# VHH binders against p53848r504to814: the designs that were tried, part 21

Target 1, 311 residues: p53848r504to814
Amino acid sequence: TYIMAIFNATPDSFSDGGEHFADIESQLNDIIKLCKDALYLHESVIIDVGGCSTRPNSIQASEEEEIRRSIPLIKAIRESTELPQDKVILSIDTYRSNVAKEAIKVGVDIINDISGGLFDSNMFAVIAENPEICYILSHTRGDISTMNRLAHYENFALGDSIQQEFVHNTDIQQLDDLKDKTVLIRNVGQEIGERYIKAIDNGVKRWQILIDPGLGFAKTWKQNLQIIRHIPILKNYSFTMNSNNSQVYVNLRNMPVLLGPSRKKFIGHITKDVDAKQRDFATGAVVASCIGFGSDMVRVHDVKNCSKSIK
Key: E = the ipSAE of ESMFold2; O = the ipSAE of OpenDDE; V2 = 0.75 times the mean of E and O plus 0.25 times the DockQ between their complexes.

## First folded at step 6 (VHH; framework vhh_ozoralizumab_d1)

Design d6 (at its last look DockQ between E and O 0.51; V2 from the best seeds 0.00; counts 0 for: pae E 7.3 > 2, framework grips)
Fold by OpenDDE, look of step 6:
Structure d6 (fold): chain B 311 residues (1-311), chain A 120 residues (1-120)
Amino acid sequence: as target 1 above (311 residues)
Amino acid sequence: EVQLVESGGGLVQPGGSLRLSCAASGFTFSSYDMYWVRQAPGKGLEWVSEISPSGGSTKYPDSVKGRFTISRDNAKNTLYLQMNSLRPEDTAVYYCVKDLVYFGKSFDPRGQGTLVTVSS
């Protein structure tokens, strides 16, 4: 299991209130500490740098501002002699293709896109042009302002867009028996698959892609929990669909899965913790569950404690 | 080097049967899902079957379900496709595929294929 440490280089971060927003030197020192905490127990650590808040209904920084906040820092991290560079994997949290390009130039390894390519039509091309880069394809609906209103997931009829669906080691009859209970995760899987198809169509390779079911994005708090429990289904999900007058088969099996439950509102809803920072303990428990249900990577704020939860 | 070699194709009448084979080498055959795909003349590629590493799980599109049976012998590194009740629309080059990433756009590797012709 990989641990992805969240580093918000923004004054208005969704969970830390911009606590890490400072000059590059100060930020780098904080990152060094994060790395030390993670590498105490792990062989490697992913640092996910965000220059723009992506929480639902957040005001979006300009592309220029996002670049200003994130790119110099990423460069500083990659050039730092105080970090074991072979153990530090760099990620940028961005849905903007130009930001991704700039980040790649300075040594980022992963593009973490909450939009799954929905917010920038050029993202997949950028990823395709850089085959050594990994791309986290996240599930969402709508945009930053509308996604939370789009949490309605319905049963679908086979024979229309989706022709057939399968869960590995589960027969059709069994799947049918679980149909009503698995509507959400199957929808998420299909929509991820649709984005996957688009990525592949644009030249992205399968080995570049990690999937994120998008906890907190176009999901209710109950749905987030359900998604976590149904990760085994997602990791074994495949389906056929019509695309451009052709039948395509999408197999999500064995694709790495990232979950980012850290400090999210659904945890607060359960624990009645209004302050996101107070949700770290519960986050640890949720992280353990995520891993138990098959998550390959977890994105967290509290690296120190979550590292313990992972082990 | 991964190598897949299909065989068993030929000319059959409608309603007839064929059994295709695929000899695999260059990878741990027993660890991978395997697939059959086909390409009819003038048409795109079509997925026709999937089998899990152990052989315990198989999948088919509705177009061949009930007529085709995929199987494997891991000791022999061989994949099979039993095709019964063949129809003219089953005419195609059939390929053995190791990694079906996104059928229709990216799937690797595959063999040279074997031609199946169903005609009266």
Scores: ipSAE 0.111, ipTM 0.612, lowest interface PAE 2.2, mean pLDDT 89
Fold by ESMFold2, look of step 6:
Structure d6 (fold): chain B 311 residues (1-311), chain A 120 residues (1-120)
Amino acid sequence: as target 1 above (311 residues)
Amino acid sequence: EVQLVESGGGLVQPGGSLRLSCAASGFTFSSYDMYWVRQAPGKGLEWVSEISPSGGSTKYPDSVKGRFTISRDNAKNTLYLQMNSLRPEDTAVYYCVKDLVYFGKSFDPRGQGTLVTVSS
């Protein structure tokens, strides 16, 4: 299982109330410490750099500002002689194709796109032009301002276009017996599958893609728990759909999966009545559950505490 | 060069059986998912079955489930489709396909296919 550590290069986390951004040297020192802590327990670490808030209803930094916050930092990390570069994997959290282009120029390994290509129609072309780049295709609905209103799921997200569904290791008849309990994960699978096919049609290769069901993006905290429990279904999901006068088969089997259980509001609900000594344990139990249900990568804020749970 | 050669089609009465074969060459057959697809007259392509590289996992749409069986012999680089209880609506040209992740640009039948005609 890989650990992806969140690093915010945004002003949203200024705890002293000032408007000062940490300079690149200070941010790099924080990254070096984070990497050393993670590499004490893991063979490699993924650092996910974000220059623009993706919180629901947040004010979005301009593309120019996102570049200014993120690209020099990524460059500094890649140029550092204090990091074992063969063990540090860099990800940029962006939904903008031009930001992704700039990050690729300075040595990023992963484009982590919460929109799954929905927010920028040029994103898939950028990924396809760079076959060495890994792309995290994440599920959401709507946009940053509307997604929190779109957490209502029904049997078929794609409507009458869906003809049959399968869970590998079982046939569709067994899935029909579970359909009332699995509506959410099946909807997510269908919508991911539709985005996946658009990526393939734009030249992205299957081996570039990891999928992320998008915990907290168009989902309630209770729905996050359902998704975590049902990751085995997602990892074995396939379906057929109508496309023109043809039947399309979409197969998500063997796709690597990322889960990000460390979202502030989700953790807050789960740990609401847990005392401080037990809060880290409860958070770690959620992360361990993600791994136990088959997550290939977990995205976390507290690397040191969550690393112990993974072990 | 990847080559897939389909055979075993023919004319059969409703309720009859046929076994299709696909001879594969030009790639490491045992490393790939393999698929059967078909195209009925006047219709688009339809996915018919999938088999994993080892043969341990198979999948079928409801239209053929229980009547068709996909199999492979990795030592002979050969893919099979056993078709039982054939119906007139199974009339189509059948193709074997490598690496079908999505019907679209990544789907490209390599051979002429083999015609199956089911009529009384």
Scores: ipSAE 0.012, ipTM 0.517, lowest interface PAE 7.3, mean pLDDT 80
ESMFold2 (binder alone), look of step 6: mean pLDDT 83; pTM 0.845

## First folded at step 8 (VHH; framework vhh_ozoralizumab_d1)

Design e1 (at its last look DockQ between E and O 0.51; V2 from the best seeds 0.00; counts 0 for: pae E 5.0 > 2, unsure alone 61.0 < 65)
Fold by OpenDDE, look of step 9:
Structure e1 (fold): chain B 311 residues (1-311), chain A 125 residues (1-125)
Amino acid sequence: as target 1 above (311 residues)
Amino acid sequence: EVQLVESGGGLVQPGGSLRLSCAASGFTFSDYDMYWVRQAPGKGLEWVSEIYPSGGSTKYPDSVKGRFTISRDNAKNTLYLQMNSLRPEDTAVYYCVKDLTYLTGSKTYSEFDPRGQGTLVTVSS
């Protein structure tokens, strides 16, 4: 299991003018600490740098601002002699293809896209042009402002075009009880599959893709819990559909899965913790569950404690 | 280099049977899911069958379910497709595919996107 540490490069961390370098240094020191905490228990750590908040209903920074916040920092991380570079994997949290391009130039290994390519039609092309880069294909609906209203899931996310669905080696039609209980995860799977198809069609390779069911994105708190529990189903899900008088077959089997439960609101709903920082303890428990249900990677804020939960 | 070589096709009457074989090389055969796909004249590619690495799990579309049986011999690096109760609509070139995760009417996608030349199955009276 891989641990992905969240690092938000916020404006508060940047001073104007000549202090920019000092700000980068401060951030780098924080990252060094995160890495030390993670590498104490793990063989490697992923640092996920974000220059723009992707929380539902959040104000989006400009592309220029996102680049300004993230790219110099990523460069500094990759060039740092204080970090064991062979053990540090760099990720950028961005849905913008230009940001991704700039990040790749300075040494990122992973593009973490919460939109699954929905927010920037050029993202897949950028990923395809860089076959060494890993792409996290996340599930969401709508956009940053509308996704929370789109948490209704029906029997078929892709409509009547769906012909057959399989969980493991079993046709879902043979499993009536399971069929009824897994509508959400199957919908998520189908929609991920659709994005997957587009990625592949744009030249992205299968080995570049990691999937994220998108906890907190177009899901209620109950649905997030259900998704976590149904990760084994997602990891063994395949389906056929008709498209333009042709058969489409998608198999998500053996694709690696990322879950990012850290400090999410759904945890707060359970623990009644209004403050996200108070959710760290419960996050540890949820992280353990994510791993138990087959997550290959977990994205977290509290690296120190979650590292323990993972171990 | 991954290589897949299909064989066993031919002309058969409706209701007849054929057994296709696929010889695999260039990869650890026993570690991968294997698939049969087919392409009928003037039509796109169609998924026909899937088998897991151990051979214990198989999948079929409704179009061939109950008539076709996929199997594998990992010791021989060979994939099989037993086709019974053949119908004219089963006429197609049949291909063996490694680790298929995506199929459209025009393309197959696997880790290495390998398939052989295929083997032609013609079902006609």
Scores: ipSAE 0.578, ipTM 0.831, lowest interface PAE 0.9, mean pLDDT 91
Fold by ESMFold2, look of step 8:
Structure e1 (fold): chain B 311 residues (1-311), chain A 125 residues (1-125)
Amino acid sequence: as target 1 above (311 residues)
Amino acid sequence: EVQLVESGGGLVQPGGSLRLSCAASGFTFSDYDMYWVRQAPGKGLEWVSEIYPSGGSTKYPDSVKGRFTISRDNAKNTLYLQMNSLRPEDTAVYYCVKDLTYLTGSKTYSEFDPRGQGTLVTVSS
């Protein structure tokens, strides 16, 4: 299982006459420490840099601001002589194709797109033009301002062109027995699969794609828990559809899965009346559960403490 | 080098049966999902069946469900398709495929796209 560590890039500070480079040097030092701590326990580490908030209803930084916050930092990380570059994998958390382009120019390895291409129609073209780049195709609905109103997964209907769906694994063989309990994860699987079709049709290669059911994006806190429990169902979800008088078949079974449970709203609900150490332990237990249910990568705020829980 | 060799096709009457085989080499066969796909004359590719590495779970489209059975012998690195109650619309070249995650009428996506030469099944009087 891979560990993806979250790093939120902060705005520049010029209060003492300093320059943007001084701010980057502080962030780079924090990242170097994070990487060294992680590499003491792991063979590699993935750093996920974000310059724009994607929390529901958050104010979105402009594209120019996102570039200014994130791209110089990514460049500094790749140019650092203090990091074992063969062990540090660099991801940018962005839904904007132009930000992705700039990040690729300075050496990013992964584009982590919470929208799965929904927010920027040019994203798939950027990924397809760069076959060495890994792309995280994540599930949400609507946009940042509307997504929390779109968490109604109580009804399941196949899309207009979808002919059949399948869910197979050794513990869940029949949809009829589980259809009421699996509506959420099947909706997510169908929508991910439809976006996967669009990515492939636009030239993105299968080996570039990792999927993410999008904990906290167009989901309630209770729905996040259902998704974690039902990862085995997602990993065995497939469907057929007709497109231009031919069959299309999509199977999610062989797709790597990312989950990002750390510091999500539902952790706050579970830990309302407990102290900070108990919340850290609860977070670690949720991360371990994500791995136990089949997550191939987990996205966390605190690599050191989560690694202790996993061990 | 990954190799898949299909066999067992031929001419059969409607209502008849055939058993297709696929000999696999160049990879650890028991680690992978395996698939049958087919292409009727003048038509695009169509997914026909899937089997898990252990052999314990199988999937079929409605067009063949109940008539076709996929199976595997991991000790012999061989995939099978038992086809019963054959119909003229089952006439196609049949291919075995490894690691299929996406198929359209004109292309397949697996990690290596390892389709073999196929085996022709003709159902007619």
Scores: ipSAE 0.263, ipTM 0.711, lowest interface PAE 4.4, mean pLDDT 78
ESMFold2 (binder alone), look of step 8: mean pLDDT 77; pTM 0.779
OpenDDE, look of step 8: ipSAE 0.531; ipTM 0.816
ESMFold2, look of step 9: ipSAE 0.175; ipTM 0.635
ESMFold2 (binder alone), look of step 9: mean pLDDT 77; pTM 0.775

Design e2 (at its last look DockQ between E and O 0.01; V2 from the best seeds 0.00; counts 0 for: pae E 15.8 > 2, placed apart)
Fold by OpenDDE, look of step 8:
Structure e2 (fold): chain B 311 residues (1-311), chain A 123 residues (1-123)
Amino acid sequence: as target 1 above (311 residues)
Amino acid sequence: EVQLVESGGGLVQPGGSLRLSCAASGFTFSDYDMYWVRQAPGKGLEWVSEIYPSGGSTKYPDSVKGRFTISRDNAKNTLYLQMNSLRPEDTAVYYCVKDLTYLGSSGYYFDPRGQGTLVTVSS
């Protein structure tokens, strides 16, 4: 299991309230600490740098501002002699293709896109042009301002274009006990699959892609929990669909899965913790669950404690 | 080097049967999902069947379900496709494929396929 440490280089971070918004040197020191904490228990660590808050209904920084916040820092991290570079994987949390391009130039390894390519039509092209880069394809609906209103998932067996579904080599129609209970994760899988197809059609390679079901994005708190529990279904999910008068087969099996439950509102809803920073303990428990249900990577703020949860 | 060699194709009448084989080499066959795909004349690639490494799980599209059976012999590094009740619309070049990412009208797949074997169903 890989651990992805969240570093928000924004003044309006929903998790830390801008705690890490400082000069490059100060931020780098914080990142060094994060790495140290992670590498105490792990062989490698992913640092996910975000220059723009992507929480639902958040004010979005301009592209220029996002670049200014994130790119110099990523460059500083990659060039730091105080970090074991061979053990540090760099990620940028961005849905903007230009930001991704700039980050790639300075040594980022992963593009973490919460939009799954929905927010920038050029993202897939950028990823395709850089075959060494990993791309996290996340599930969401709408945009930053509308996604919370789009948490309704149809209670039907198949999407309109979907012809067949399979879970672990089993026709979903044979899963009578799970059919109605798994509508959400199957829909998420289908929509991820649709984005996946578009990525591939734009030249992105399968080995570049990780999937994220998008906890907290176009999901209610109950739905987030349900998604976590149904990760095994997602990891074994495939389907056929009609597209342009042709059948398409999509297989999500064996694709790495990232979950980012850290300090999310759904945890707060359960624990009644209004302050995101107070959700670290519960996050640890949820992280353990994520791993138990087959997550390959977990994105967290509290690296020190979550590392323990992972182990 | 990954090599896949399909065989067993031929001319068959509607309602007839064929058994295709694929000899695999250059990789640990038993560790990988294997697939059959086909390409009809003038059409794109079509997914035909999938089998998991252990052979215990198989998948079929509705177009061939109940008629085709995929199987494998990991000891022999061989993939099979038993095709029964063949129809004219089954006419295609059939390919053995390793580690299929997705298959659509554009014909995208992750890993190599063989040269294919032609199956012609005609009266």
Scores: ipSAE 0.159, ipTM 0.642, lowest interface PAE 1.9, mean pLDDT 89
Fold by ESMFold2, look of step 8:
Structure e2 (fold): chain B 311 residues (1-311), chain A 123 residues (1-123)
Amino acid sequence: as target 1 above (311 residues)
Amino acid sequence: EVQLVESGGGLVQPGGSLRLSCAASGFTFSDYDMYWVRQAPGKGLEWVSEIYPSGGSTKYPDSVKGRFTISRDNAKNTLYLQMNSLRPEDTAVYYCVKDLTYLGSSGYYFDPRGQGTLVTVSS
C-alpha cells in the first residue's frame, strides 16, 4: 500500500510557519524532511502538493495564483539533489487543466483531480496527451459551493441509463441481500464509471487512472464509514449503461483505489466516547481499516504516525 | 418539500431543563436517522445527538452525554431533545437535521429547513 503525504502550499498552511508560504526553500526543506522520514519506513513516497483549497465552500485561488504557489515548488522538488528522485513520486492536487499542464512540464507524475473532470472540460485532453501521467479520478457532485447539499444517495443519479449491474460478475438482481446494503457504493461507482467512460472517450488510457470515492465530498459522516467498508464492492463493480441508444460496458474491477480518511471530522464521531489515549489509537485504526478493506493508497497528513499504523 | 420546524427554546437558569421539539414533513420520517446540532454565538456547528430510525439507538458527544436525551415519535413525525442540567455553555441555536453532510476538516454542513430554536442559559 502506497502512502500519499499531503503538502498544502496555500496561505493557511503551517508547514512553513504560516508566514512564508511562498518561500520555496523553506517549503522544499519541509518536503525533504517529510520524504526522508517516510522513506525510512517505506520503499517510496507520494507527495501531494495543493496550491488551492479543495475543501467544500472554500474560497478558490485564481488559476494564476494556484500556478504561482504550486509550480515552482514542484520544479524545486524535482531539481533537488537531496532527494532520491527514483523513490519520490509527485502529485499535484488540482482540478484545473492549465495547472495540470504546467505541472507536467516541470515533472509531476500524478494529477489528483477531486472533480473527476467535472470542473474543467479540458482536463481529460491534457491527461490523454501525456500517457506517462497517472490521473486520480475522484467522486464529487456539483461544484465547490454546492457539493455539500448533494449527499442524497437514495436514488440512482443515472436512473434509466443503467441497464445491468454486477458485483464479481454476478448480476445484482440475484443478490437481494447485497443489493439493499450497497445502494450508496453502487451510486458512487456508477458516477465514477460515467466519468471514466468520458475519460476513455477522450483518449485517456485505463492504466493512467486511479479512482477515489471522495471521502468528505458530498457525503455524510455515516456515508464515509460505509464507503470505507464497501471498498471491496467498488473494486469488483461493473455495469452496462445506455448511451445515445447504444449500450456501454463499464468495468471498475481491479482499478487501483485511493482513500483519504486523514483528519476527516467523522473520526471524531467514532472516538467521542473513549478517553484521550484510546482516541489516538482509534485514529490509526481508521487508516488501517482503509487498508484492510482494500485501499491501494491512503492520503494522510501525519506520515510518521500513520505509517506506524500501516506497519 | 422537506420541512423541519424546531420549537421549545427559551431562557432558563443554570441547572434547569428544556424539551425541544421538531415537527417533520415532506419525507418518510420513520426511514431516516435524525440529528440535533447546535451553534453557539460566534462558533461553528457542533453535533449534539443522533437517533436511528427505530428510536432504539442513540449517540451523544461527551459534552452532553448523561444530560441530553434524544427521542422520536414516528407516528407524529416528531423529534425531541430533552435537555437537563443545563449549563451556560449550552447556550446556542439548536437545529433539527435530516441529512448531515461531512466536510472533512471544514466540519459539517446541513441545509436549514427551519430557523432553529434559541436556548439561552443565563446565570
Scores: ipSAE 0.000, ipTM 0.158, lowest interface PAE 15.8, mean pLDDT 78
ESMFold2 (binder alone), look of step 8: mean pLDDT 81; pTM 0.813

Design e3 (at its last look DockQ between E and O 0.02; V2 from the best seeds 0.00; counts 0 for: pae O 12.9 > 2, placed apart)
Fold by OpenDDE, look of step 8:
Structure e3 (fold): chain B 311 residues (1-311), chain A 120 residues (1-120)
Amino acid sequence: as target 1 above (311 residues)
Amino acid sequence: EVQLVESGGGLVQPGGSLRLSCAASGFTFSDYDMYWVRQAPGKGLEWVSEIYPSGGSTKYPDSVKGRFTISRDNAKNTLYLQMNSLRPEDTAVYYCVKDLTYIGSSFDPRGQGTLVTVSS
């Protein structure tokens, strides 16, 4: 199991190059500490740098600001002699293709896109042009402002476009009990699959792609829990789609799965913790659950404690 | 508010041609894949064409391949479907769609569609 550490790059200085440098240095020191904590228990650590909040209904930073916040820091991390570079994997949390492009130039390894390519039509092209880069294809619906209203999966005609579904190479139609109980995860799987096909069609390679079912994105708190429990289904999910004359087979089998439950609202809903920082303990439990259900990677804020949960 | 307005349908004889148009508004048209789908009487929805945002890639099912051509003008926020060599089995209401995922749901952004009737 890989651990992905969340690092939100916040602007502490908007003024001259000197202040910016000081800010980067401070952030780098924090990252060094984070890496030390992680590498105490893990062979490698993923640092996911975000320059823009992607929370539902959040105000989005400009592309320029996102670049300013994230790219110099990523560069600093990659160039740092205080870090074991062979053990540090760099990720950027961005849905913007230009940001991704700039991050790649300075040594990022992973593009973590919450939109699965929905928010920027050029993202897949950027990924395709860089075959060494990994791309996390996340599930979401709508956009940052509308996604929370789009958590209605039961009414989604497992599309007229869907011809057949398989779990563990078994036709889902033969699994009556499973069919009724797994509408959500299958729907998520189909939508991920659709984006996957789009990525492939744009030249992205299968080996570049990790999937994230998108906890907290277009899901209720109950649905998030259900998704976690049904990760084994997602990891073994395949389907055929399209009209009578053209079928596309989509297979999600054995694709790495990332889950990011850290400090999410659904945890707060359960524990009644209003403050996200108070959700770290419960997050540890959820992380353990995610791994138990087959997550290959977990994205967390509290690396130190969650590392213990992972072990 | 997403709006899609289809037009160009009508009655045509077998072997004839029609050009459908879809006027899009309420979203950044140039950022989205666009689709044409159709629904024949008594039948379900059928995907008939896809075009990527840049217009550089198009897809068709075998049922319409070689006969239908999807195109777009991003400057005009308009999607087109050129239909040639029309057949009776092409008779349907045609819809332009931004996202196939939402088809048939409460979030279906389809317009009213445009009726194409192919009959001798």
Scores: ipSAE 0.000, ipTM 0.246, lowest interface PAE 12.9, mean pLDDT 88
Fold by ESMFold2, look of step 8:
Order: sequence, then structure tokens, then C-alpha cells
Structure e3 (fold): chain B 311 residues (1-311), chain A 120 residues (1-120)
Amino acid sequence: as target 1 above (311 residues)
Amino acid sequence: EVQLVESGGGLVQPGGSLRLSCAASGFTFSDYDMYWVRQAPGKGLEWVSEIYPSGGSTKYPDSVKGRFTISRDNAKNTLYLQMNSLRPEDTAVYYCVKDLTYIGSSFDPRGQGTLVTVSS
């Protein structure tokens, strides 16, 4: 299992010149410490740099501002002699194709796009032009301001029959419960599959793609729990549909899966009215559950404390 | 080089049966999911069956479920499709496919396929 550590780039100074270098040096020192904490327990670490908030209803930095916040930092990380470069994997959290393009120029390994290409139609072309780049295709609905009003999921999934072996260690106990209990994860799988079709049609290769069901994006907190329990179903999901005298078939089997359970609102619902040690333990239990249900990568805010649960 | 050679097609009357074979070489056959795909004259591609490496799980679209049976013999590196209760709409060129992830405008079958014609 890989650990992906969140790092939010701080806003640039409005002052002349030299303060930008000090800010980057401070950020780089924070990243060195973060990597030390992670590498104490793991053979490698992924650093996910974000220059624009993707929280629901957040104010979006301009593309130019996002570049100024994130690209020099990525460059500084890659140029550092204090980091074991063979153990540090860099990801940029962006939904903008031009930001991704600039990040690739300075040595990023992963484009983490919470929109799955929905917010920028040029994203897939950028990924296709760079076959060495890993792309995280995430599920959401609508846009940053509307997504959490779109959390109603109907039984529209077109997947094949679900067999009992795909629900091992889940809350599904009877074969006749499969359709009703899996409505959410099958709809997420279908919508991911539809974005996947568009990525492949634009030249992105399957080996470039890692799937993220998008905890906290167009989902209620209870739906987040269902997604975690039903990761085995997502990892075995396939479907067909008829489209303009052609059949489209998508198979998500064995696609690597990222889960980002480290969200304040989501974890707050789980840990409400529990003392500090119980909150820390509940957070670790959620991360461990993600791994137990089959997550290949976990995205976290607190690397040191969450690494105890992963290792 | 990966080679997949389909055989067993032919002309058959409605309600009849055929058994297709696919001889595989150039890869470790037992490590891969295997698939049958078909293309009717003048139409797009259609996925018709899937089987796990072990042979322990199979999948079918509704159009063929209950009539077609995919199987494999890992010792012989051979994939099979038993087609029963054949209908005119099953008329197509059938292809054997390794590790299928997508059928759409970017699909390119590896073999020449085997033609199945169902008519009176």
C-alpha cells in the first residue's frame, strides 16, 4: 500500500523578490521532515502538492496563481540533494491541463485530477502526450460549488451480474441484496467508466490510470462509508451499453485504487463526541479499513500518525 | 510475439450449435483473462464473454447469457466458446482477445477471427 501525503502550498508573498526564496525554503524543509516521518516506516512516499483548494465551495485560485504557488516548489523538491529522489514520488493536485503541463516540465510523476477530466477538456490530451505520467481519474459530479447537491444515486448501472465472490467481507449477506446494496458503488463505477472511455479515446493508456471514487465529492458522509466497504465491487466492475450502433465495454478489474479518507467533515461525523485518543484511533481505523477493503493508495494529512495504521 | 488463432466457425441453421476454439501462443496463457468478441456484418464490435485465468469465473452480456459458455484449458493454451441455440443475430466474425479492457473506436483484434453464419 502507498502513502500519499497532502501538502498545500502557501500563498506567495506580495513583497519584492527575496521572500519567495525563503518561503520555498521553509516549504521544502517541511517536506523534508514529512518525508523523513514517512520513510521511517515506508520504502517510499508520494507527496501531493496543491496550489488551489478543491474542497467543496472553496474559492478557486487563478491558473496563474496556482502555477506560481506550485511549480517552483515542485522544481525545488526535484532539485534537492537532501531528499532520496528514488524514494520520493511527486504528485500535483490540479484539474487544470496547463498546470499539469507545467508540472510535467519540472519533473512531477502523477497528475491528481479530482474532476476526472470533467473540469478541463484538454487534460486527457496532456496525459496522452506524456505516457510516463500516472493520472488519477477521480469521480465527482457537477462543479466545486454544486457537487454536494448531486449526491442522489439511482439504479442506472449497466454492469454485469454481480456474483457472491465479489462481495466477500462486505455487508452484503444474500445474493438477492446485491443490486440494492450496490447501487451507489455501481453508479460511481459507471460514471468513472464513462470518463475512462473518454480518456482512452483521447489516447491515454490504461497503465497510466489510477482510479479514485472521490470520497467527499458528491457524496454524503454515509455514502463515503459505503464506498470504502464496497471497494472490492468497484475493483471488479464491468459494464456494457449500446451507443450509436456500437457496443461500449469497460472493465475496471485490477485498476489501482486511491482513497482519501482524511477529510475533516467525513471523519468528524465518525469521531463526534469521542475524546482525543478515541478520535486518533478512529482516524487510524478508517485508514486501516481502506487498506483492508483493497485500497492500493491512501491520501492523508497527518503522515506520522497515519503511518502507524498503515505499517 | 502474441498469437491468437480462432477456428470452428461455419454455416449452421437456427437452433444449432457450434464450438469455437482459440489457440494461444507467445505468452503465459494461464496468467491472463480471456475474452470473446464479435462483429456482425456492417455493425460495431460486441463483447460476448469473459473468463478468469483460473477458469473460476465467467461473465456474459444478456444477449448470449444461457446460450453461450466460455471455457479454457490452460494445459493446452486453448480458449473455447460453446454456442448453443444459435440465432440469425449471432451471425458475426468471432475474435479471441487477451486482457481486454475496452471495446470502442480504438479496438484492434489480434487474429483474423472465425466466421459464424446462422441462416436457414
Scores: ipSAE 0.005, ipTM 0.461, lowest interface PAE 10.5, mean pLDDT 78
ESMFold2 (binder alone), look of step 8: mean pLDDT 84; pTM 0.846

